# VH-VL binders against q9vpl3: the designs that were tried, part 438

Target 1, 224 residues: q9vpl3
Amino acid sequence: RGKINIQRPKAPHYERARVVAVTQPKYPELPKAKSCFKTRAERTQQQQENPYNEIIAREVRNWLDHSRLVAFFHLSSITADDIFRVRVQLHKQNLHLKSYGSKIIEQAVKNTRYEAIVPLFHSNHCIVFSPDPEKTAALLRIVRRVPQMVLLGGIVEETMLSRNQLVAYAQMPGLHAVQAQLVQTLSQAPGHLIQQLQAHQNSFVQVLDVHAKNQMNEETPKST
Short names: E, the ipSAE of ESMFold2; O, the ipSAE of OpenDDE; V2, 0.75 times the mean of E and O plus 0.25 times the DockQ between their complexes.

## First folded at step 14 (VH-VL)

Design wc99 (framework fv_imvotamab_arm2)
Fold by ESMFold2-Fast, scan of step 14:
Structure wc99 (fold): chain C 224 residues (1-224), chain A 121 residues (1-121), chain B 112 residues (1-112)
Amino acid sequence: as target 1 above (224 residues)
Amino acid sequence: EVQLVQSGAEVKKPGESLKISCKGSGYTFTSYDIGWVRQMPGKGLEWMGIISPYFGETRYSPSFQGQVTISADKSITTAYLQWSSLKASDTAMYYCARDEGIWDSYYFDLWGQGTLVTVSS
Amino acid sequence: DIVMTQTPLSSPVTLGQPASISCRSSQSLLHTDGYTYLSWLQQRPGQPPRLLIYEISTRFSGVPDRFSGSGAGTDFTLKISRVEAEDVGVYYCMQATQFPLTFGGGTKVEIK
């Protein structure tokens, strides 16, 4: 039923409120992001559909500007308790899970270098942000216990990476120079961002197809 | 440089109190749990317990529950192992080791150099 | 508590020859999440332990490829394909599938 197979949170139940308080990101604590954000907003002023979307779009741009690691996931149905446990694990590693509507993401990244990510968000999705790209390995270790989250790809040091490239990056921990070189080696030249996105979308479709076939035992009503 | 640096060797008498330290540097201290491992002279490794500085929670091996106290101070990125009253049987090398503690699965990727504690009268 | 039994207690090997260390657990180390939390540590004389392998067979960063781990359930093996002088030391298996964490008794690898 799509629940996390094993979730044993470190925080006792009575400490939930305290854990929630410390895991909540503080938007007002990003003063540099706000000053840069105002300049960027001028470029897209006339493109905003309504005030609500613009406010949330600015929040999304702030996360993108502040984060050296951004990972994109397909998100299947998950319980509130299960996602809370995931958020606790992520936050301890300075990883922040966010969900935004597809239209808001489109408005946030329109006319920016991130516009190529839009096709990833036409289905259920979530995004993990972090200022620390070395936490990619921790991120993947956390989400392997969360079958509801399927990695689509990400951005590391402003470089678009496919799922396979992000996994390769994660396997080179703790050596910044080598990790930077790996990002350069794995990345595609400018103009291939859409190709990278479409490539892992195709891989995602294959993963869903394989999962469906394995789960169905070929005994499901495929009579149609 | 990512390191765990432990306090120096200690020579104590039975009944005395002791607090040894393990200082983390070069990484985000609160992102890792710190475990303590005892190695008696000429013997193998024994897990004593672990602390998560992020949550402030501790968990002890049943053999060490009530015999030692594990604590941490985030402001100076240091974990501690403490005895209220030492016994001669506490003579051992004590190691601290870090782990991300993801889903309470551990393999300790970084170890301190060890603190030798000698208790004799 | 899960009891971890290592054999042999001591393994004198000739340089360049292979060495094999066995670890047996009193209960299966397969966790309900589908993973097995069995690690191997190396302790050189006068040094702290060092992680070699985790989750049965995954080499930790910087660990030479001459070290390999295998096994499932209750029986696990650490192999050194070609022993070098720097490999002298005591090797420990460790389980983290069930609390408390427990270690094997150790296997001393030495040159003959």
Scores: ipSAE 0.660, ipTM 0.836, lowest interface PAE 1.0, mean pLDDT 82
Fold by OpenDDE, second read of step 15:
Structure wc99 (fold): chain C 224 residues (1-224), chain A 121 residues (1-121), chain B 112 residues (1-112)
Amino acid sequence: as target 1 above (224 residues)
Amino acid sequence: EVQLVQSGAEVKKPGESLKISCKGSGYTFTSYDIGWVRQMPGKGLEWMGIISPYFGETRYSPSFQGQVTISADKSITTAYLQWSSLKASDTAMYYCARDEGIWDSYYFDLWGQGTLVTVSS
Amino acid sequence: DIVMTQTPLSSPVTLGQPASISCRSSQSLLHTDGYTYLSWLQQRPGQPPRLLIYEISTRFSGVPDRFSGSGAGTDFTLKISRVEAEDVGVYYCMQATQFPLTFGGGTKVEIK
C-alpha cells in the first residue's frame, strides 16, 4: 500500500470529485446587513428624506436669516434646570436659545452663505438668536456666568465674527453713541478752526496797534 | 433716546397719599428692572426697593417695607412709587434707576432726573 | 445689612492732581457666583447719580479712563488720575452682593 504522500494528495477519483463538488454546502452569503456600513453619504441621504428634518432645517434657516445677532456655543454637561434658567435670562433680553442636531444644521446651511459654520457643530452645541445686535453685550454678560456655555463665534449684521471679535464688538459703544460722539467732535471742529484763523488776524491787529501807539508817542513834541 | 423720565415735584401735607411715576423710553422696558432710591436733603443715597416688570417681582429694603409700594405698568412702560400716608420725614428727592436685571447683578446704569417730594404742614 | 463706609468724607483736590476714595464694607462683597458687586456712582451738584464703575473695576460706557476702580473682599478704592473741574461732586460706593442694597455715605470731591 503506497505511502500516502500527505504533501501532494492524489487527486480523488473523478466520481468522488463530482460528489464532493456537488455536496459542498453553498452557504448563502449572509446578507451583508447594509444597515451597519452605511457611508456618511448614505446616512445623510436617509436623513434628508425625513420630512421632519426638512422642516426643522427650514426653521433653522429662518432663524439665521432673520437674526441680526447669532451666537454659537459649545454646550458642555449641563442640567435641564440650568439650561432653563439660562433660557429665562436670555428670553428676558429677547435672546432665543435653540439647540439643533449637527445634521440638521448641515442640512439647513448647505449651499447657503452660512455654510462656514458647519465645523462649529461637531459636538453638543446651542445657538442664541436675536433680532437686535445691541444685545451682544447682554448675551456675553449672561453667558459669563454659565461655564457650561463656551462661546465659539457668531454672526453680527451678516458678518461672521470670531469669539474675540464678538467680545470686542460688545465692548464698543453703540452705533448711536459713536455717532453722537462724532457729531459732537465735528461740531467743535469749526469753532477751533475759526479760532485758529482769527488768531493770526488778531495778532496782526495787536501789532499794528502797538506800532500806532508808539508812533503817536514819538510825534508828541516835548513842549519846552 | 434711552431715558427715564420722572413725574414733577410734589408738595403734600402729612397724611396725604402720593404716587410718583418713572417712565422708561428708548429701550425694552421689561428687559430691565427699576429701582427706587431716596435722597434726603443734604444726605446720601438710600436704596428703597426694586421691581422686575418682566417677572412681576418686587423687593424692598427692610427700612421701607410696608412704608411704600413699588409697582409697574408694562403697557405704558412706567414704574411707580406710592405712599398711603405721607410723613414730614418723607421729604426727599426720589430717583428711579434702571438695572440690567441679569442674574444677581445689580447696578444702576440709567437714572431719572429725580422727583422732589416736600411734605409740610 | 452690609454697612458701607467711605473715607474721606471730603476730598479737596487741586486740578490736575489725583484723587483717591476708599470704601469699606462690613462684610465680604464676594458673591457666591464668584463676582463682587461693588459699583461707584458720581453725583454732580444738582444732578442725578451717574454710574462710573461696576463690578469693582469695570468702567461703564462713556466714563473717562481717568476713573479706575480696584479692591477685593471688603476694601475698595476709586481713583481719579487727574481731577478735572467736571469731576466735582459726591461719589458713592454701592454694594449689591446682598439685599438690601446699600450705599456708602458719600465722598465730596471739591476743587481747592
Scores: ipSAE 0.796, ipTM 0.905, lowest interface PAE 0.7, mean pLDDT 89

## First folded at step 16 (VH-VL)

Design B80 (framework fv_cemiplimab; at its last look DockQ between E and O 0.42; V2 from the best seeds 0.72)
Fold by ESMFold2, look of step 16:
Structure B80 (fold): chain C 224 residues (1-224), chain A 122 residues (1-122), chain B 107 residues (1-107)
Amino acid sequence: as target 1 above (224 residues)
Amino acid sequence: EVQLLESGGVLVQPGGSLRLSCAASGFTFNNYAMTWVRQAPGKGLEWVSSISWSGSNTYFADSVKGRFTISRDNSKNTLYLQMNSLKGEDTAVYYCARDRFDSKYGLYMDVWGQGTLVTVSS
Amino acid sequence: DIQMTQSPSSLSASVGDSITITCRASQSISSYLNWYQQKPGKAPNLLIYGASSLQSGVPSRFSGSGSGTDFTLTIRTLQPEDFATYYCQQGYEYPRTFGPGTVVDFR
């Protein structure tokens, strides 16, 4: 994704989309709940169509065959304009934002070491795929400005990493030359070393969560 | 800069074995899935086998399943095709190719090697 | 398996002509159709991926269109260097399959 290459602001047609979303019926919980419900309903419909499920599972397997980096996010409610902007930014860095239902993921990773990831897709989520694990830092930098995307963890070079391990992986200068060795060390290091890294990174992550929470309050309608 | 170079193509007898190599340079080999495609003399292109970036998943044409094995060594930037129980119909130029995937475009092969000729005498 | 066909199997054309090659899949492949060019004695090279996206370095006189089962490669203002064989190939599923090729000769 990144087909749209713009050097100047385009015509504001996605500004019209935002206006339409704002001007829909203003039952606060209904528009927000209805939007979230439709998203879940769309996922359920995809899971009920068996031929459609296999087509999408094939797509996931193709992504896994071509991606050294896979990152998992919790996704809260987001406008169409915001998600399109994020996709464009990620695409420029060879990062591909996708979302799939849990049944499709289960079918795609059946009989692989990744079967443990399936529960992550029972809640609202998105996934980022990339062939290039060196793009992990760029990914985290871009999503820092997107409070609706909360990092859960990832897979780097077929190794599952926690949120804190993935952040640590991204922050090492000179990582390009020793990435496979470092990933294995982070995932299998003694608990003491991991605890020290996690303590520092938890403080950083908590600051990001506060910032993301403030931005969600800034944009979302007052529903309660 | 980006290059793929096949080697190992020779004359072999029916029933024989042969291993082809494909050396990659000018790009990060580990980031890419890889494919073998063959072309019999005077004929069209035929997909033979593909392998994921890590080597953990492999795919084969029906005509070669059970006889051919695909592998890669990411530390040496090299793709391999082990060919066993060779038949006259395996006579072809064998190309290695760099694979790409995007859910918008599907699977495609954007870089090709020059090919290596395998002849199975019959 | 998805079978790919091409039409015509060969054609002759003059420099400056516009030519069209068609490719048909035995079932829908979305827009996952690629075109490759192969000159005599050379390896294939990618022209078009995803039905209509032009590979870097390919002249703009090449274009692709289509979706589903029917696809078209068009070469406008044919040049002497366009003498070659053209293959379509589906990237939708394994086994990945090629069309039989179209030979373009100059007259």
Scores: ipSAE 0.781, ipTM 0.916, lowest interface PAE 0.8, mean pLDDT 81
Fold by OpenDDE, look of step 16:
Structure B80 (fold): chain C 224 residues (1-224), chain A 122 residues (1-122), chain B 107 residues (1-107)
Amino acid sequence: as target 1 above (224 residues)
Amino acid sequence: EVQLLESGGVLVQPGGSLRLSCAASGFTFNNYAMTWVRQAPGKGLEWVSSISWSGSNTYFADSVKGRFTISRDNSKNTLYLQMNSLKGEDTAVYYCARDRFDSKYGLYMDVWGQGTLVTVSS
Amino acid sequence: DIQMTQSPSSLSASVGDSITITCRASQSISSYLNWYQQKPGKAPNLLIYGASSLQSGVPSRFSGSGSGTDFTLTIRTLQPEDFATYYCQQGYEYPRTFGPGTVVDFR
C-alpha cells in the first residue's frame, strides 16, 4: 500500500481533474464594488446634465474675468487638513484656491482661448486665482512647502505658461524694475555715443590743425 | 486715493453717437473688471455693461445690446463706453464702477465715480 | 433675468430709530446680494456685499442678513447722515439687476 506522499500529491487522473475543475464552485467574483472603480471620468459623466454644473461654470468664468494670474496644480494624496492650511496661507496673499471638476472646467472654457487647458484636468487638481500677477512668487513660495501640490502650468496676463515658464516668470524682476533697468541702459547709450562722436570731431580738428601748420611752414620762404 | 472720474456727457440728438470715458487713479487698473451703471433722472439704478480685466469678455444689458460698446485701455487706465443710435430713454447719469468678485460674495462694485450726465433730446 | 423688489418704497423715521429694509429676488441668488447707499446728487456707495459683509469704512450700525430670495438691511440708531436712497443688487448672474430703491426720510 504505497505511502501517500503528502508533500507531492500525485496529480489526479485526467478525468478526475476535469470533473474537479468543472465542479469547483465558481464563487461569484465579489462584485468589484462598482463604486470604487468608477473612474473619475464615469463619475463626471453622470454629472453632465446637472443644472448645477452651469452655475459652477459661471463661477469659473467670473474668476477668469477677474484674475490676471491662474495657476494649475495636480494634487497627489493630499489631506483635507493640508488643503485647508494651504488655502489659509494663500488667502492671506489674496490668492484663491479652488477645485472644480474636469467637466465644469470644460464647460467654462468652451469656445474660449483657454480651451487648451482642459487636458490638464484629468486628475485630481486645484486652481489658484489672483487678480495680481506679482503674487506669482508668493504663490510658488507657499506651494514649495507642500509636496502634494505639483505645479502643472498657468495663465499670466492671458498667456499660457508651462511650469518652467511660470517659475521663470516668478524669478523675473517686476515690470517696473525691468522698465527702470531698460531706461537706465538706454540713457547710458546716448552718453557713449556723444563721447565717441566728440572724440572723432576732436581728432578731425587736430588733424586739420596739423595740416594747416604744415602748410604755413612750407609757405615761409627761406629768405636766405 | 482710489478714484474714478467720468467724462464725455453732453447733449446729443436722437440717433447720435457719444463716447464716454472713465479715468482711474489710485489703484492698479488692470487688476479689475469694470462696469457702467446709469440712472435716469428721478429713477433707480440700471446696469449697462461690464468688461473683464483684459477686455476679452464683455457683457451688455438687453436695452443697449448692439448699440453700445465697452472697451478699455489699460495703458491709460481708462474705461470707455461707445454709445451709438442714442434714444431719449438713454438720458441718464452714467457711472463707472470697479468690479470685485469672490465665490463667497459674488459680483459687487466697491468704487464708483461721480457720474457724467448724458442728455438725448431733439 | 432676475427681478429684484424692495419694501417699503419709502419710509420716515427719527434720529435714533432702528429701521429695516427688505429686498426680494425672483429666484435664489444664494448670498450674492449687495446694498448701496445713494445720497441726493451723489454717486452710490457700497454698504454691504455678499448679503452680510460690511464694506470698509461703513459704520457698524449698518447690517445685512438673508440668503436665497429674501434679504434685509438694518440700520440701527439712525443718524442724520443716513438720509438717502438704498438699493439692493444681485451679484449672482448677468444681467446685473437692482431693486427699485427705498427712500429714507427724516421726520
Scores: ipSAE 0.863, ipTM 0.946, lowest interface PAE 0.5, mean pLDDT 88
ESMFold2 (binder alone), look of step 16: mean pLDDT 94; pTM 0.960

Design B81 (framework fv_cemiplimab; at its last look DockQ between E and O 0.50; V2 from the best seeds 0.71)
Fold by ESMFold2, look of step 16:
Order: C-alpha cells, then sequence, then structure tokens
Structure B81 (fold): chain C 224 residues (1-224), chain A 122 residues (1-122), chain B 107 residues (1-107)
C-alpha cells in the first residue's frame, strides 16, 4: 500500500544504517584456513628479516658504547621468577642482564674486533652489561648463587678475558688503582679464548667430516 | 658533585681552528659516553658529536663531518672537540654532556656543562 | 634523519595553570624521547627520558607520555620556576635530533 506515500518513515533509515554497519567488513583478511597452512619456517624467517632485527642490533652496539664490562654466561633451564630475581639483584648493582639471538649479535658486532664472540651465542646464553668494571666482583658474588648461569668469559676495557682471567680481575683489591696494570697483564692471554673457540669449532667440523666419510665408506668401501 | 666544565671558546676568524675542552669531576668519567651540543644565539639546540666511553666509536652531525673531530683522555677526565675550517654558522655556545643508555629508555644526556661561547667572525 | 617538531612554538600561561607541549617525530622512535628544560642564560637540564621517566630531582607535576611518533610533556600546576624553553629530543638513532623548542612565558 505504500506505493503512493510521500511521508518519510524514520525506522527504515535507522534500521538500514544498522544493517549496513553490521555487514561492513571489519576484517578484510585472508581466509582463516589459508593462514593456518603457513609454515613455521616462513613465519620465523619473516620475523628475523624484519627491520626490527636491525633496531635490536643497534641496541647491542649502544650497550657496547656504554659498557666497560661485558660478561657472557651459558644459561641452563631457569624459571621466569628465578631469572627475574637475579635481574633485579644485578640491576641494583648497575649490572644489566640481557639476551640476544645469535643473528642479532652477529649483525651488531660485524666490522668490529668482537666478531670472534659470535659462536658463544649458538647455545642458550645471557649477557651482562655494565658501565662500571668495579662491579665484576658483585656480579660473580650474585651469580655464585645461580648455578643455571655458568660464566664463559667477558670483555673488560675492550679486552677479552677468559673465565679464569675475569675471576682474577674481580679479586684485585682497589681496582681503580690497578685496572690499567691488570688489563695489560691479562690482555696477552685473550688469544687463548679465541683459540679455544676456534679449536672447538674445528673439532666439531672434524667429527662431522669423519661421520660423512664413514657413511660414504659404508656405501662405497675403499678397495685395498 | 657531578660537574662538567667547558673551556676554550673564543673569537676566531672564518677558516680558523679551535679546540674545546670539557673537564669532568664528581663521577667516574671513564664509565660514560660523552656528547657535544651547540646552540646558536637565539636558536635551538643542535647535536654536534658523540663519543663512546673508550673513544673507539665517534658520531658527527652532517653539518660538521670532515671539519670537527672528537676525542677524550680518560686519564685526565677530559673531553675534546677539535674544530677546523670554522664558518660563521658555527658561532654558538658549545655544551658538553654526559651520555646515558638503557635499552628501555634509549640514549639521553643527564648532565650538562655550563657552555663555552665560540664566535666566528671576520 | 629523524626530524622533530614541537607545538606550540610559544605559549603564555599563569602560575597554577596546567599546560601541555606536543612533540612529533618524522618516523617511529619507540619510546626513546627526552625532554629538556632551559632557562635564559643557563644550560639545559634533563626533565624526562624514555618518554615518561622523570629524572632525579624533577617534581611530579612534570609528566611525559607517548610512543611511536607523538609525545607530550605536561606540567599540571605551573610554578614560577617552570617558565622556560622546553626541547624534545630523540634518543633512537644517530644523528640525535632536537625539536625546535617551546617557549613558556608569563601570561
Amino acid sequence: as target 1 above (224 residues)
Amino acid sequence: EVQLLESGGVLVQPGGSLRLSCAASGFTFNNYAMTWVRQAPGKGLEWVSSISWSGSNTYFADSVKGRFTISRDNSKNTLYLQMNSLKGEDTAVYYCARDRFDSDKGLYMDVWGQGTLVTVSS
Amino acid sequence: DIQMTQSPSSLSASVGDSITITCRASQSISSYLNWYQQKPGKAPNLLIYGASSLQSGVPSRFSGSGSGTDFTLTIRTLQPEDFATYYCQQGYEYPRTFGPGTVVDFR
């Protein structure tokens, strides 16, 4: 009957606006099923190649520009509560506990004399940064009660020190008065740390090479 | 008392050279990166140069690259700015500042010196 | 390079007023924004770092907020000592850049 009606009913305009708002696409996204079939490698690779990784690498370089002490630890399984307590204790001593992926570290130390430290980050690890090398003793005292953190070595005054050298450095009384003297004495041994890392890496390659030869010999044994 | 004291600002001719010094006291100078910031008369602040705690890494504003060098002597608690090929636009008060970094906060300058005036005119 | 802008360039206010100053970065700087105060003839001093952290000795009437590209400095009850020029500055990357400043004058 409304075919000859000039009046404007309110309800249809209001109801049409509601229907349009309900039918408007808020999620113009890929189908749900298609996104579920992305591989984990594709997601991980996209995340690691994101500009975010360069931002984090820049963060590591800023830490190095502002830290006279850098300590490296192997990190075993530890609860979030326990690592948080350690981080708080370290922070009170101006010691900053961080963890970064191996790719981030490699990107951060490229073109620096620290490139040799990259293999340390292929396993579970953490790093402690501090502007104050006199806090080395406090660092070792706090970590002594944390068996999940195993000291690997460090950098003091831009000199790489082994675990034993860093422990010796921490035991020096009046570090401010003897720091240059100590660093000079210990600096002639940083090649031992690099050599140990290189030897371990070479030993691992050697084991893999022997394993590959054994597989080839089992399939194609040598003739005598 | 943490203090930074700049010195060496004088009147120089265009094309001339000048070295500024910044003496630090009341804190362990070696623990900190350092920065120079300048302010032309009646103008805002302009970052000039920064240097890592050891001096191994240095950074410069484009306006001064190739003309200025930054250095530090950690045994004397002193920061330096060598300014060469000076131009009229280098006229400013030069401040030294103590740098800080925290991964949650970024880079910031928490202590500033009083400034030293460099005037470049013929 | 990251360009920093501030708004307003100047403002007039009375003791007891609440004011805000806006700072904008030309690209995201996370929360790595600092605020400095400078009184005439004096060196700058740090007020706020990391967008919202107050430097030691700074009164709680100062506050900072923001992330990404848009940041604010708020002074909730102006005191006579707060009339100064305020600069924002990004601590995200080199070259480190300042905003042009905001002059806060007596009304």
Scores: ipSAE 0.769, ipTM 0.907, lowest interface PAE 0.8, mean pLDDT 80
Fold by OpenDDE, look of step 16:
Structure B81 (fold): chain C 224 residues (1-224), chain A 122 residues (1-122), chain B 107 residues (1-107)
Amino acid sequence: as target 1 above (224 residues)
Amino acid sequence: EVQLLESGGVLVQPGGSLRLSCAASGFTFNNYAMTWVRQAPGKGLEWVSSISWSGSNTYFADSVKGRFTISRDNSKNTLYLQMNSLKGEDTAVYYCARDRFDSDKGLYMDVWGQGTLVTVSS
Amino acid sequence: DIQMTQSPSSLSASVGDSITITCRASQSISSYLNWYQQKPGKAPNLLIYGASSLQSGVPSRFSGSGSGTDFTLTIRTLQPEDFATYYCQQGYEYPRTFGPGTVVDFR
């Protein structure tokens, strides 16, 4: 009686294999939590061109028409409660936090100078609007305390800025302060030039005086 | 004090052109979109045109589209309305107004000038 | 274009009365309705924005309500300075449109 090879069991007879295949309990596939794995693409595809999208796109356009500061943020595992807290803080500074779908943003900025921002909206994102670009520093101060909000970039005075540029902008003195500094610098330039010019003239006059004095001394005849 | 002051309203012949100005004071002008609204004598209010804070986007009523142009000079805190090919129906007091927007409240005008009268007559 | 209507076109009231003006939009405008007051020979003043928000400096006797297509302006305890023309305006989309106005005069 041949030793049953436990390591390489012979495939059962075809009929037995068929019975085993049919009698194997079909365990219901655990509902793949469809909700977590719906690829952003699937979520975006279901956003059919809903008349609603046009309405929301209009809202986005209105915000752009009234906002000198627009900042884009990625949201990383932020809770609704955290968003609410941040929204309240921002609102106190006349900063308006909004969230829109990527398709809505695309529709809103289509054929506009802002079309280049569309690639920034491939993930969970929010937008902060403000009529006052001077609030950029306040915005960054508030969101610094929220690690789940990652600054991606922004639009200031219709100019698209990178994250680093926006940070740099926030650190700059106000336009008026910069202008004042510029005026001061420019006003000092002519003063220096005048001083230098006068210095050269004075030196030249001194040299001429010395020369004249020397000539007068040579013309005094030695009265022998 | 926040103030808007319209100017440029005069008598003009049909087919003529006129430029209105609105001088803003007491607020940061370039933070706000602006609007022109007109009112014919004894009639109601009619929206004419709006302009974004930067001037990049402009909107017009159908009645004035192609004839009127809205512009602004943020360095001078001034809003303009260039009116061409004027008609008798364009006779009205023209108001400039400051625009506000909120996603929950929509578009509204919170500050108005005193208006300037434009009369189009032969 | 969104058409705006108002009712009544005119009403007479006495000082101390409570009055209500109605505004209707041809389509839903959510809460994006504004009310303006205009006195003869003067510019319009904003009273209510976003259907129910009272403009700063406006007396509390003014109130707005409504959503969708139907809106109301209520003036409680009418004062002598309240006799004027009132306009509703939709802030939903361009073109912006106004109602025809309601004249409130003395009885």
Scores: ipSAE 0.791, ipTM 0.909, lowest interface PAE 0.7, mean pLDDT 87
ESMFold2 (binder alone), look of step 16: mean pLDDT 95; pTM 0.962

